VH-VL binders against Phosphoribosyl-dephospho-CoA transferase (mdcG). Designs and how they scored, part 39

Target 1, 226 residues: Phosphoribosyl-dephospho-CoA transferase (mdcG), of Bradyrhizobium diazoefficiens (q89xp2)
Amino acid sequence: MTSPCKHGDRPPGRHDLVFVSPAGWRAMLDARDDLAADSLLARWPKMRWPTIRRRALPHEATGVALGLPLPPSAGKKRVALLVEIDHVASVARPPSLQQARAYAPRNWWPTLDRLDGLALRHSVDARVYGSLAWQSLTGLDYVTGRSDLDVLFEFRSETDIDRFVADVAAIETSAPMRLDGELMSADGAAVNWREVHGGASELLVKSIERVVLLDRHQFISGATGS
Below, E stands for the ipSAE of ESMFold2; O stands for the ipSAE of OpenDDE; V2 stands for 0.75 times the mean of E and O plus 0.25 times the DockQ between their complexes.

## First folded at step 21 (VH-VL; framework fv_livmoniplimab)

Design y5 (from x5 with light chain L94I; at its last look DockQ between E and O 0.68; V2 from the best seeds 0.80)
Fold by OpenDDE, look of step 21:
Structure y5 (fold): chain C 226 residues (1-226), chain A 119 residues (1-119), chain B 107 residues (1-107)
Amino acid sequence: as target 1 above (226 residues)
Amino acid sequence: QVQLVQPGAEVRKPGASVKVSCKASGGEFDSYTIDWVRQAPGQGLEWMGRIIPLWKIAKYAQKFQGRVTMTADTSTSTVYVELSSLRSEDTAVYYCARDSWEGYYMDVWGQGTLVTVSS
Amino acid sequence: DIQMTQSPSSLSASVGDRVTITCQASQDISNYLAWYQQKPGQAPKILIYDASNLQTGVPSRFSGSGSGTSFTLTISSLEPEDAATYYCQQYDDIPYTFGQGTKVEIK
């Protein structure tokens, strides 16, 4: 009787969407005089658009570190925000491939569909982040002709990661865009899929807490918690 | 359609604890924020707190701090509220409610659980 | 904490009457206000969100207005099934707070 993989207490993870309370938005913006003149930021809470969970910067005050990427029309500036945990109103996972598909360029659709199929076959949960995600979330123009498709692949212990990344690479060969993305373990640790596909013995593993070099086998086996 | 299912009733003695469950069906549980609201007989609505299951973080009303614990089990799509050191004044219908996508207003409610605290 | 003061506490009106319930916030909550209907023995049901947006499936006889500190729920033509207690709720900040409720009875 294989104990169902307790979807372990996933710590707040990178790429999680964070909705901030109205009071929280006021607090964040009031603390940032440099942002007061930004019209898009002023609209953000009114539109009820989310932020994204990021790693805290060194020496950053205690709180929830948030990111807000502005669209190309606004200079592609990444705004770093900090909010108190009490002002987190809701959180969500990044959009699925299916959810984001309608907002993607039409020529991306075949690639999105193939990736979705691949993820399903390997029991991988595939989500989008980056420009496509934000385009889907806001309706603003984030995707350009130079945009990559950023995909988060949450894999399970049973996933054949080597085969999976090989298949991702194969899909990329016919894709109209570059495929970027991360393989994420259940504990929230993530690695760029290209590093894995490249056969590196050591992987740059990113979590919400830290960036570390880990042995490839350690990462794949889920032993990131030691 | 998203539904929240609660047990019908619980009876406890003063000083005991009660744990009320709220099982969600339909939708993406991981994206939910769940509020607990209670209503004493013939009284108004009182917000107790909220939990964000994905992050397993909770915020409680000051009135209940130290006595209330909210937990979530994502594997079963179930949220729990536990209230300890029960008093007669804790007799109420306890509701779980789902917040909107942004985590603001409560758009889906459970049927409520009557918790009776009697000697 | 944000205090929500609701008035009146109760009212009795006839079928077809216009009914108005008010809610006042102790501070500016912009439009972050919801109205709920609760019938005896039932859970509350949302009617209005963001002060003036009608929830899907709610009859058009219900409407909300206001911003800042003053809000109003209006039933343009009272129906028998509208006999209930109504609550306003702010979600500008935690803790969420409700008005005291308004019991609407049919004459």
Scores: ipSAE 0.856, ipTM 0.933, lowest interface PAE 0.5, mean pLDDT 93
Fold by ESMFold2, look of step 21:
Structure y5 (fold): chain C 226 residues (1-226), chain A 119 residues (1-119), chain B 107 residues (1-107)
Amino acid sequence: as target 1 above (226 residues)
Amino acid sequence: QVQLVQPGAEVRKPGASVKVSCKASGGEFDSYTIDWVRQAPGQGLEWMGRIIPLWKIAKYAQKFQGRVTMTADTSTSTVYVELSSLRSEDTAVYYCARDSWEGYYMDVWGQGTLVTVSS
Amino acid sequence: DIQMTQSPSSLSASVGDRVTITCQASQDISNYLAWYQQKPGQAPKILIYDASNLQTGVPSRFSGSGSGTSFTLTISSLEPEDAATYYCQQYDDIPYTFGQGTKVEIK
């Protein structure tokens, strides 16, 4: 389960969508009066909306660390949740860029279409997280005039990453929003696309269990620091 | 529409093991929980357990703990159940079922694999 | 484990009859209940989810009601193709459990 370099065997990602079971919600609401009193959080289990995987804090070694970003109208706050593994009912990948398009502001559509085209040409799997993802998942208003477009680009070993990020930068020059994107290798390690485009010799590599600085070559070659 | 394809039949002797496949066609397979349910001849439905393919974690009903293993190969959109130390009462049709996206109810079923354990 | 008990275990009815099948849970499961139909030689097929929601493609003569511990599946006007065994199933908590089934025959 912890073999990060093995093909097709990847640790859980910090952007994974996690659905909590009815029993899991009941246990959590019984234990936390602050959650039980919040009317929007009471709706969450009824609406069957997911939560999102987050990095565990050091004292959260047992359980599954989850986040629940509330929409701006309820305060721009992320609720921290911790559930037992047996209360995870389902785990899904983040919404695809294609799925999220219908929920984006119309002035974002040309940028989304260009990103879809770019991802297709490079055989990159493009997903969203952040405000657009939550708007597409819930139908609630998450995207504002200040929102970034948060994308997750899962690339393959044959992808020319330097060419890819250069093309992302070109798309951003005409975009009505900031592109905040992560490049994720096949082993689940991710870096911000701007660090790669900027030519940094060391990259801040993120995974669910750690954040480390790696040499650019180590990340690009697919090394996870094994 | 998503379809789950299973082999039609398997025959084994008592004490052997059987591994039943369940291959999904269409849709994003690894984002859905898969349940395994068996049905002995003339009997009702019995939940054996479930697997979450993206995380490759499984939970088994107590009755099967220690004899059952569920695995997933996301590259081929296939889930497996393996049952060891077979006995005649394990003769049943073994169904895989895909849950709803939130992992609550079983909305797509395979047609089942008849496993016969004969001495 | 949450025990699910169906009643009756079997019934015979004529085409056009209203058929009612009940399911009792050993504890409150809110509306986390599904109904499945299984025809001879076939896999189960979902009819109703969340106690009362009709699955896409299921005829409107099927309906579900109830919450908490008591649930009902109704066939408003029995058709010949409705001869099958019907199962309730809870998904409030694992292990998931099924009722023992109700066999519906056409007279």
Scores: ipSAE 0.835, ipTM 0.926, lowest interface PAE 0.6, mean pLDDT 89
ESMFold2 (binder alone), look of step 21: mean pLDDT 91; pTM 0.939

## First folded at step 22 (VH-VL; framework fv_livmoniplimab)

Design y10 (from y2 with heavy chain Q65K; at its last read DockQ between E and O 0.74; V2 from the best seeds 0.86)
Fold by ESMFold2, last read:
Structure y10 (fold): chain C 226 residues (1-226), chain A 119 residues (1-119), chain B 107 residues (1-107)
Amino acid sequence: as target 1 above (226 residues)
Amino acid sequence: QVQLVQPGAEVRKPGASVKVSCKASGYEFDSYTIDWVRQAPGQGLEWMGRIIPLWKIAKYAQKFKGRVTMTADTSTSTVYVELSSLRSEDTAVYYCARDSWEGYYMDVWGQGTLVTVSS
Amino acid sequence: DIQMTQSPSSLSASVGDRVTITCQASQDISNYLAWYQQKPGQAPKILIYDASNLQTGVPSRFSGSGSGTSFTLTISSLEPEDAATYYCQQYDDLPYTFGQGTKVEIK
């Protein structure tokens, strides 16, 4: 079913939040005794919390591969789920920096505010993933004293990526946490911001389907259309 | 304010097609599922299908499969439903509706588009 | 497909009356049910979700109850502006389905 991709179409991403339908949850809990026996996982459907898109394993040829990261209090593990496409009720982007702010430790707020301002100035859409995202989504304690701030930076064609990452690095110098972040192109391919800031000529580019090394120019050109 | 804006009316002959737009505003468009529901004159509500804009995937009620296509344009925050091979029985008000964030119930509705199919 | 059957199909009641509308599902849908109100010439508006949760801004005279296969919408004291058609809708499984509607008129 090959069709030409249109401008602005975003393929499924590995950070996409996925809500499972009531029928989907029932099917999974009926089939998976381990899920039904865990008190937190058994109540996940009632809480209306999402899951997260993940890469499919080789044996997962059909269905939608999802993950469910548990909080540290529940053993800090990631539960693998597989659902039928018809059981995907909704798909959402990760929380914005502004949405996540209220759930962050207060000493993180100046860093979040500066990142939000920077993103606005560069026309970058900044989102959180990882522990802060899940804390904001569930209200459960995911963020610890060792947690990174995980940010997804979706850049646009006019974005000066080199200047953007330099400004991110400047913000990190006074941050109370490590800034871990990915620069994501419109096609969903992403690279760690530190590789770009460090001047690497080849970048480790991640997408839902693959992980590849690309020349710095190839990654940036694909994102800007230049 | 969350809004879904639709054109007021469309007139078509039997056998033609119609494409109805639904422009969203006041929320993050591609993070919410949108349903299409129609209502024939004097009749109840009938679910036609839904689209997940971020993934550009749709599910259609079996009755409409083969005649209906739903699409989403994130750059304009607009969803479309296109119904082909129109019959007089397709005369109805066509509503778009935004689901709750988890995609369960319809919390915001457009004002509806009256599609009239007549010779 | 999950069939949703409402009763009555219509009713006429006086201002101040308690009004009860019922909705029956053809199979267990837990609490995955919404109630909508549609006034003449208008789009439907959500009143209640998850069988019993009142949507923000909806007057407290509206309430919902039930689970499994049987559900009720109650208007504790009917007001003139409540003249409308009311629909239940299940969202337990695709395809989503609506009840046939209950038209409420003021005597």
Scores: ipSAE 0.875, ipTM 0.944, lowest interface PAE 0.5, mean pLDDT 90
Fold by OpenDDE, fold request of step 24:
Structure y10 (fold): chain C 226 residues (1-226), chain A 119 residues (1-119), chain B 107 residues (1-107)
Amino acid sequence: as target 1 above (226 residues)
Amino acid sequence: QVQLVQPGAEVRKPGASVKVSCKASGYEFDSYTIDWVRQAPGQGLEWMGRIIPLWKIAKYAQKFKGRVTMTADTSTSTVYVELSSLRSEDTAVYYCARDSWEGYYMDVWGQGTLVTVSS
Amino acid sequence: DIQMTQSPSSLSASVGDRVTITCQASQDISNYLAWYQQKPGQAPKILIYDASNLQTGVPSRFSGSGSGTSFTLTISSLEPEDAATYYCQQYDDLPYTFGQGTKVEIK
């Protein structure tokens, strides 16, 4: 029984899955004539597929900014959407490694299992985003021979981040794919795990609100200066 | 098994407040919307509002705005509804219900909490 | 708000009878309609979602049909345990709204 990581009060995350109400979908699509010809967009609400939370653009002052990544077969276009908060029907975390496993290439399974085990040992909540996540969510082909495995690692204050990223790097040495991903603090701030592993003194920290350079120690200690 | 557990009953006086809990288990709590629905004695079902636990955002029916507060505690997998300025007309069974993954229909219900408002 | 009008308010039928309950929406809600069964002293239980999809574990004698503004719940052969109140609910838009209910009694 994987003890659910006690997620404290966190702001909306960049990788959160967002389900939109039927009325919300209608409103979004009706406002976008440029999307009317896209068969996948018409299918998306019918299939009950989620969107993903994204950072709002400066001109998007109101509403919830959403993204919809199309598969490679559709040109890998990213559709930007904006919805009213009242039309958000549900929000979910990205798929776990275990959930996504069934949709991954078989040669990825050992790596997924090792990462899942590592996350459990370190009390890290590991979630999949990117191509594998969308493949698992839609059943469409998103993963290619060039695809990276994108993993979000939500860590706690007690997590030995340096050891954790070293272990992730060790797993990558035998992986058939590149391991990409982010370390996310409880406050929703995230850094690419490779930056941390590389020993950078300053880290590019991304949140739903901003992108900033922070001192490594500040990020690891959770002191992400408001 | 997915379960929503509520207290059996609450009694309050007019003008008081009541807070009803709904403890969820058997699924990823923070990835599902919870609705609150009440049913007055011998009456139909009335939607009160919903809460999205992961973002802790709630939407209320207009009828209850200003008197209702829904909250979620992810650490305990518990959702709460608080109704203030209680009236006799608020006497009802209050249900929490988990929505489908996309947050549409109510696929699992709590057993309900009878709230009685009496002088 | 979307209004849901359910008919009839009550009916009495014999075991083995075909029972039909209708629900009318005040606007087009596509197939975003659910049917619930509520027995006395119990919480509602979902029967049908998306107008016509049978919920797992629900007997096949239950079926849903319709789209747009008109919907139907059908019990092909009424069983004694089907004595209950049935509700339709739209989830096209907020606020979610229910029909007034149909009480089904066994003769």
Scores: ipSAE 0.937, ipTM 0.969, lowest interface PAE 0.4, mean pLDDT 95
ESMFold2, look of step 22: ipSAE 0.870; ipTM 0.939
ESMFold2 (binder alone), look of step 22: mean pLDDT 94; pTM 0.953
OpenDDE, look of step 22: ipSAE 0.925; ipTM 0.965
ESMFold2, look of step 23: ipSAE 0.865; ipTM 0.933
ESMFold2 (binder alone), look of step 23: mean pLDDT 94; pTM 0.953
OpenDDE, look of step 23: ipSAE 0.927; ipTM 0.965
ESMFold2, fold request of step 24: ipSAE 0.870, 0.867, 0.870; ipTM 0.942, 0.942, 0.943
ESMFold2 (binder alone), fold request of step 24: mean pLDDT 93, 93, 93; pTM 0.952, 0.952, 0.951
OpenDDE, fold request of step 24: ipSAE 0.936, 0.936; ipTM 0.969, 0.969
ESMFold2, last read: ipSAE 0.871, 0.870; ipTM 0.945, 0.944
ESMFold2 (binder alone), last read: mean pLDDT 93, 93, 93; pTM 0.952, 0.951, 0.951
OpenDDE, last read: ipSAE 0.936, 0.935, 0.937; ipTM 0.969, 0.969, 0.970

Design y6 (from y2 with heavy chain I34M; at its last look DockQ between E and O 0.60; V2 from the best seeds 0.82)
Fold by OpenDDE, look of step 22:
Structure y6 (fold): chain C 226 residues (1-226), chain A 119 residues (1-119), chain B 107 residues (1-107)
Amino acid sequence: as target 1 above (226 residues)
Amino acid sequence: QVQLVQPGAEVRKPGASVKVSCKASGYEFDSYTMDWVRQAPGQGLEWMGRIIPLWKIAKYAQKFQGRVTMTADTSTSTVYVELSSLRSEDTAVYYCARDSWEGYYMDVWGQGTLVTVSS
Amino acid sequence: DIQMTQSPSSLSASVGDRVTITCQASQDISNYLAWYQQKPGQAPKILIYDASNLQTGVPSRFSGSGSGTSFTLTISSLEPEDAATYYCQQYDDLPYTFGQGTKVEIK
């Protein structure tokens, strides 16, 4: 059992799962009359499903910005929520590829397994976000025939990123779905893996705090200036 | 198997500080919160606070604010509680307890650490 | 803070007896209540969560009921190994608070 790469200290990430306290849910929902009629939102705290941390919107009030994506059956609406830090009950990492596998279409399994193996070989921690993650978390139908596989790859300073993304691209060639995803550095900054694979000198780097263009080498070296 | 391991006992003088460790194993450490609960001799359970290892943020009961610090080391899967300015009233068994996945109730407990504050 | 009040503080019963412990919350906490058992010299162990859900591995003689402000832990037939102190705990909001405890002794 290869011990998962011990992740160093990282700041809160954009894809972190956030559980809200019962009191917190009441407070959030009571502040949002527009959500009162949504049956799925009413069910969400009862089912103890998590939210996802998101970047704060411009001019958003102080608090922890949360996202709640509704399934396609509910119109794929993304609900933006804000919670006080004191009402954050727990935080979790996104599901692993292995955890999410059971909830994925069977034709995705070979790709998931290959990605999991690749991540292990490169000492990369791979997590699932997007539709597959939510399907695994809720049991609701999020994945469709048009869904991408969204993977977060947490890399280390020792990771050969260029080789890694080349291998990801190779896996995609035989995949039944598009592979989307981000490479995340130890400081929580993330870039789309396709940008890295494309050989761009500048990368669009996303963090919980900002979106910036950074030099490729700066990003890879972990010097994101956060 | 999920396990929380604590040291057996600590002895301190009044005014000193104590730091109790809780080593977790058998689960994904970063995806669960940890609570600290103490119990004075012959008394009930008292919630001290909670640490969120992934974000390294802690919430404390008001009674302990200013004297308590909870930290988490993800590399060693260890949580710590430090209590400063110790008093005789701080003599208690200190428990770490893992919360449920959503962070609601405490489903696994450490064996406890007896902290004795005596002159 | 949410106050939790248990009753009784102690009781003595015979093997085979039905034992009932109550917990009252100072405000509506829905079903966000847990029951713990603590034996002498041991850490607490969870018995019930969400007011009525039996934790895995807990004997079926234990049951929880209630919602809102009033909750009950019931031992349908007391066993010798049930001698312990029992605590209720709310997790509706921080800070988490416990009842004072109920010591159950075997006659």
Scores: ipSAE 0.927, ipTM 0.965, lowest interface PAE 0.4, mean pLDDT 95
Fold by ESMFold2, look of step 22:
Structure y6 (fold): chain C 226 residues (1-226), chain A 119 residues (1-119), chain B 107 residues (1-107)
Amino acid sequence: as target 1 above (226 residues)
Amino acid sequence: QVQLVQPGAEVRKPGASVKVSCKASGYEFDSYTMDWVRQAPGQGLEWMGRIIPLWKIAKYAQKFQGRVTMTADTSTSTVYVELSSLRSEDTAVYYCARDSWEGYYMDVWGQGTLVTVSS
Amino acid sequence: DIQMTQSPSSLSASVGDRVTITCQASQDISNYLAWYQQKPGQAPKILIYDASNLQTGVPSRFSGSGSGTSFTLTISSLEPEDAATYYCQQYDDLPYTFGQGTKVEIK
């Protein structure tokens, strides 16, 4: 799944959580001695933790490109995986901000509560990725004293994005961490929230397929898809 | 509460098609795989295939390849199975079932739709 | 495809009896095996997942055991409401497959 059917339909995205089947894990571990020898990676299929969708490399013409960010205690390694489509057992959206709250440091909670309230006010779907997401998914220690909060804000065409990012900036002034957030349009394309807040006329837009510069108005009307 | 609601019964003539709906509620619809399983009268359970709603992709058991289509509509939280070129041996109860989050086993089932194919 | 062979096809037992049902896989499926209960006129209901894990809300008289190719569902003391057909299902690899079922009747 590379191309969307039409504007407004959600194509496969680079933050999608992907669960690999038992047969898929067995095939991958049988083929890769480096993965089979790693005790943490051996836990992954046993614990049934997901992987994440990533952009395919040029030589990965077939299959589903997946990644595993390992925790800091394992050296902050990102493991690259490639599986057959038939070994994808399930696909899920990233953890919601609400789901992730219980796994965050206590001193983050007021900021998370403010972000959740802001998302509700603007009808924005707030999800997490990065260290808090993986701490929520695995229970392993990913979040450190220097970690950013990585939030994915899925907005709608009617969302007042300029007001939204102004409110995000206000929340960050009192936050105990850096807010490293992305605004995602319905077609899965995303930009860093700071570029929008800073008033840039051209934005660096990322999708599963590409990274491009678009006019601010092009992104608001639907990145590449409208 | 997680719930899957299906129509009770459908009647069709041989050669026709039937499209059975399954409306989900009580969970995040497009984060869980959905299976279709049928059961002919007095027989066991037969897996027909599954759909991954978020990616709108499906995999079908070989027996049904070419006659079955599964679709998902996120706006209504509804999954469909459509079976074409119906024959009398397609008479069965058709169940939708939601998988566990990792997509392994079926933890919630619809009540089933009896599809009767008769002249 | 992975074939699941279930035995017996049917059995009749008294309230209070210990009942065992077996399921054989045509290849090693580790513990990727679920058990379902289906009462007459109803949809199947999950009892056991991962061969031995009891689903929430299922009475503790139900248990599962086994790994690899051989699996057992046990009802430690049969109750009247346990009259049903029981199915095993593997989820090691597609296509998912079921055993042919075991009908449990009360004498």
Scores: ipSAE 0.853, ipTM 0.936, lowest interface PAE 0.6, mean pLDDT 89
ESMFold2 (binder alone), look of step 22: mean pLDDT 94; pTM 0.954

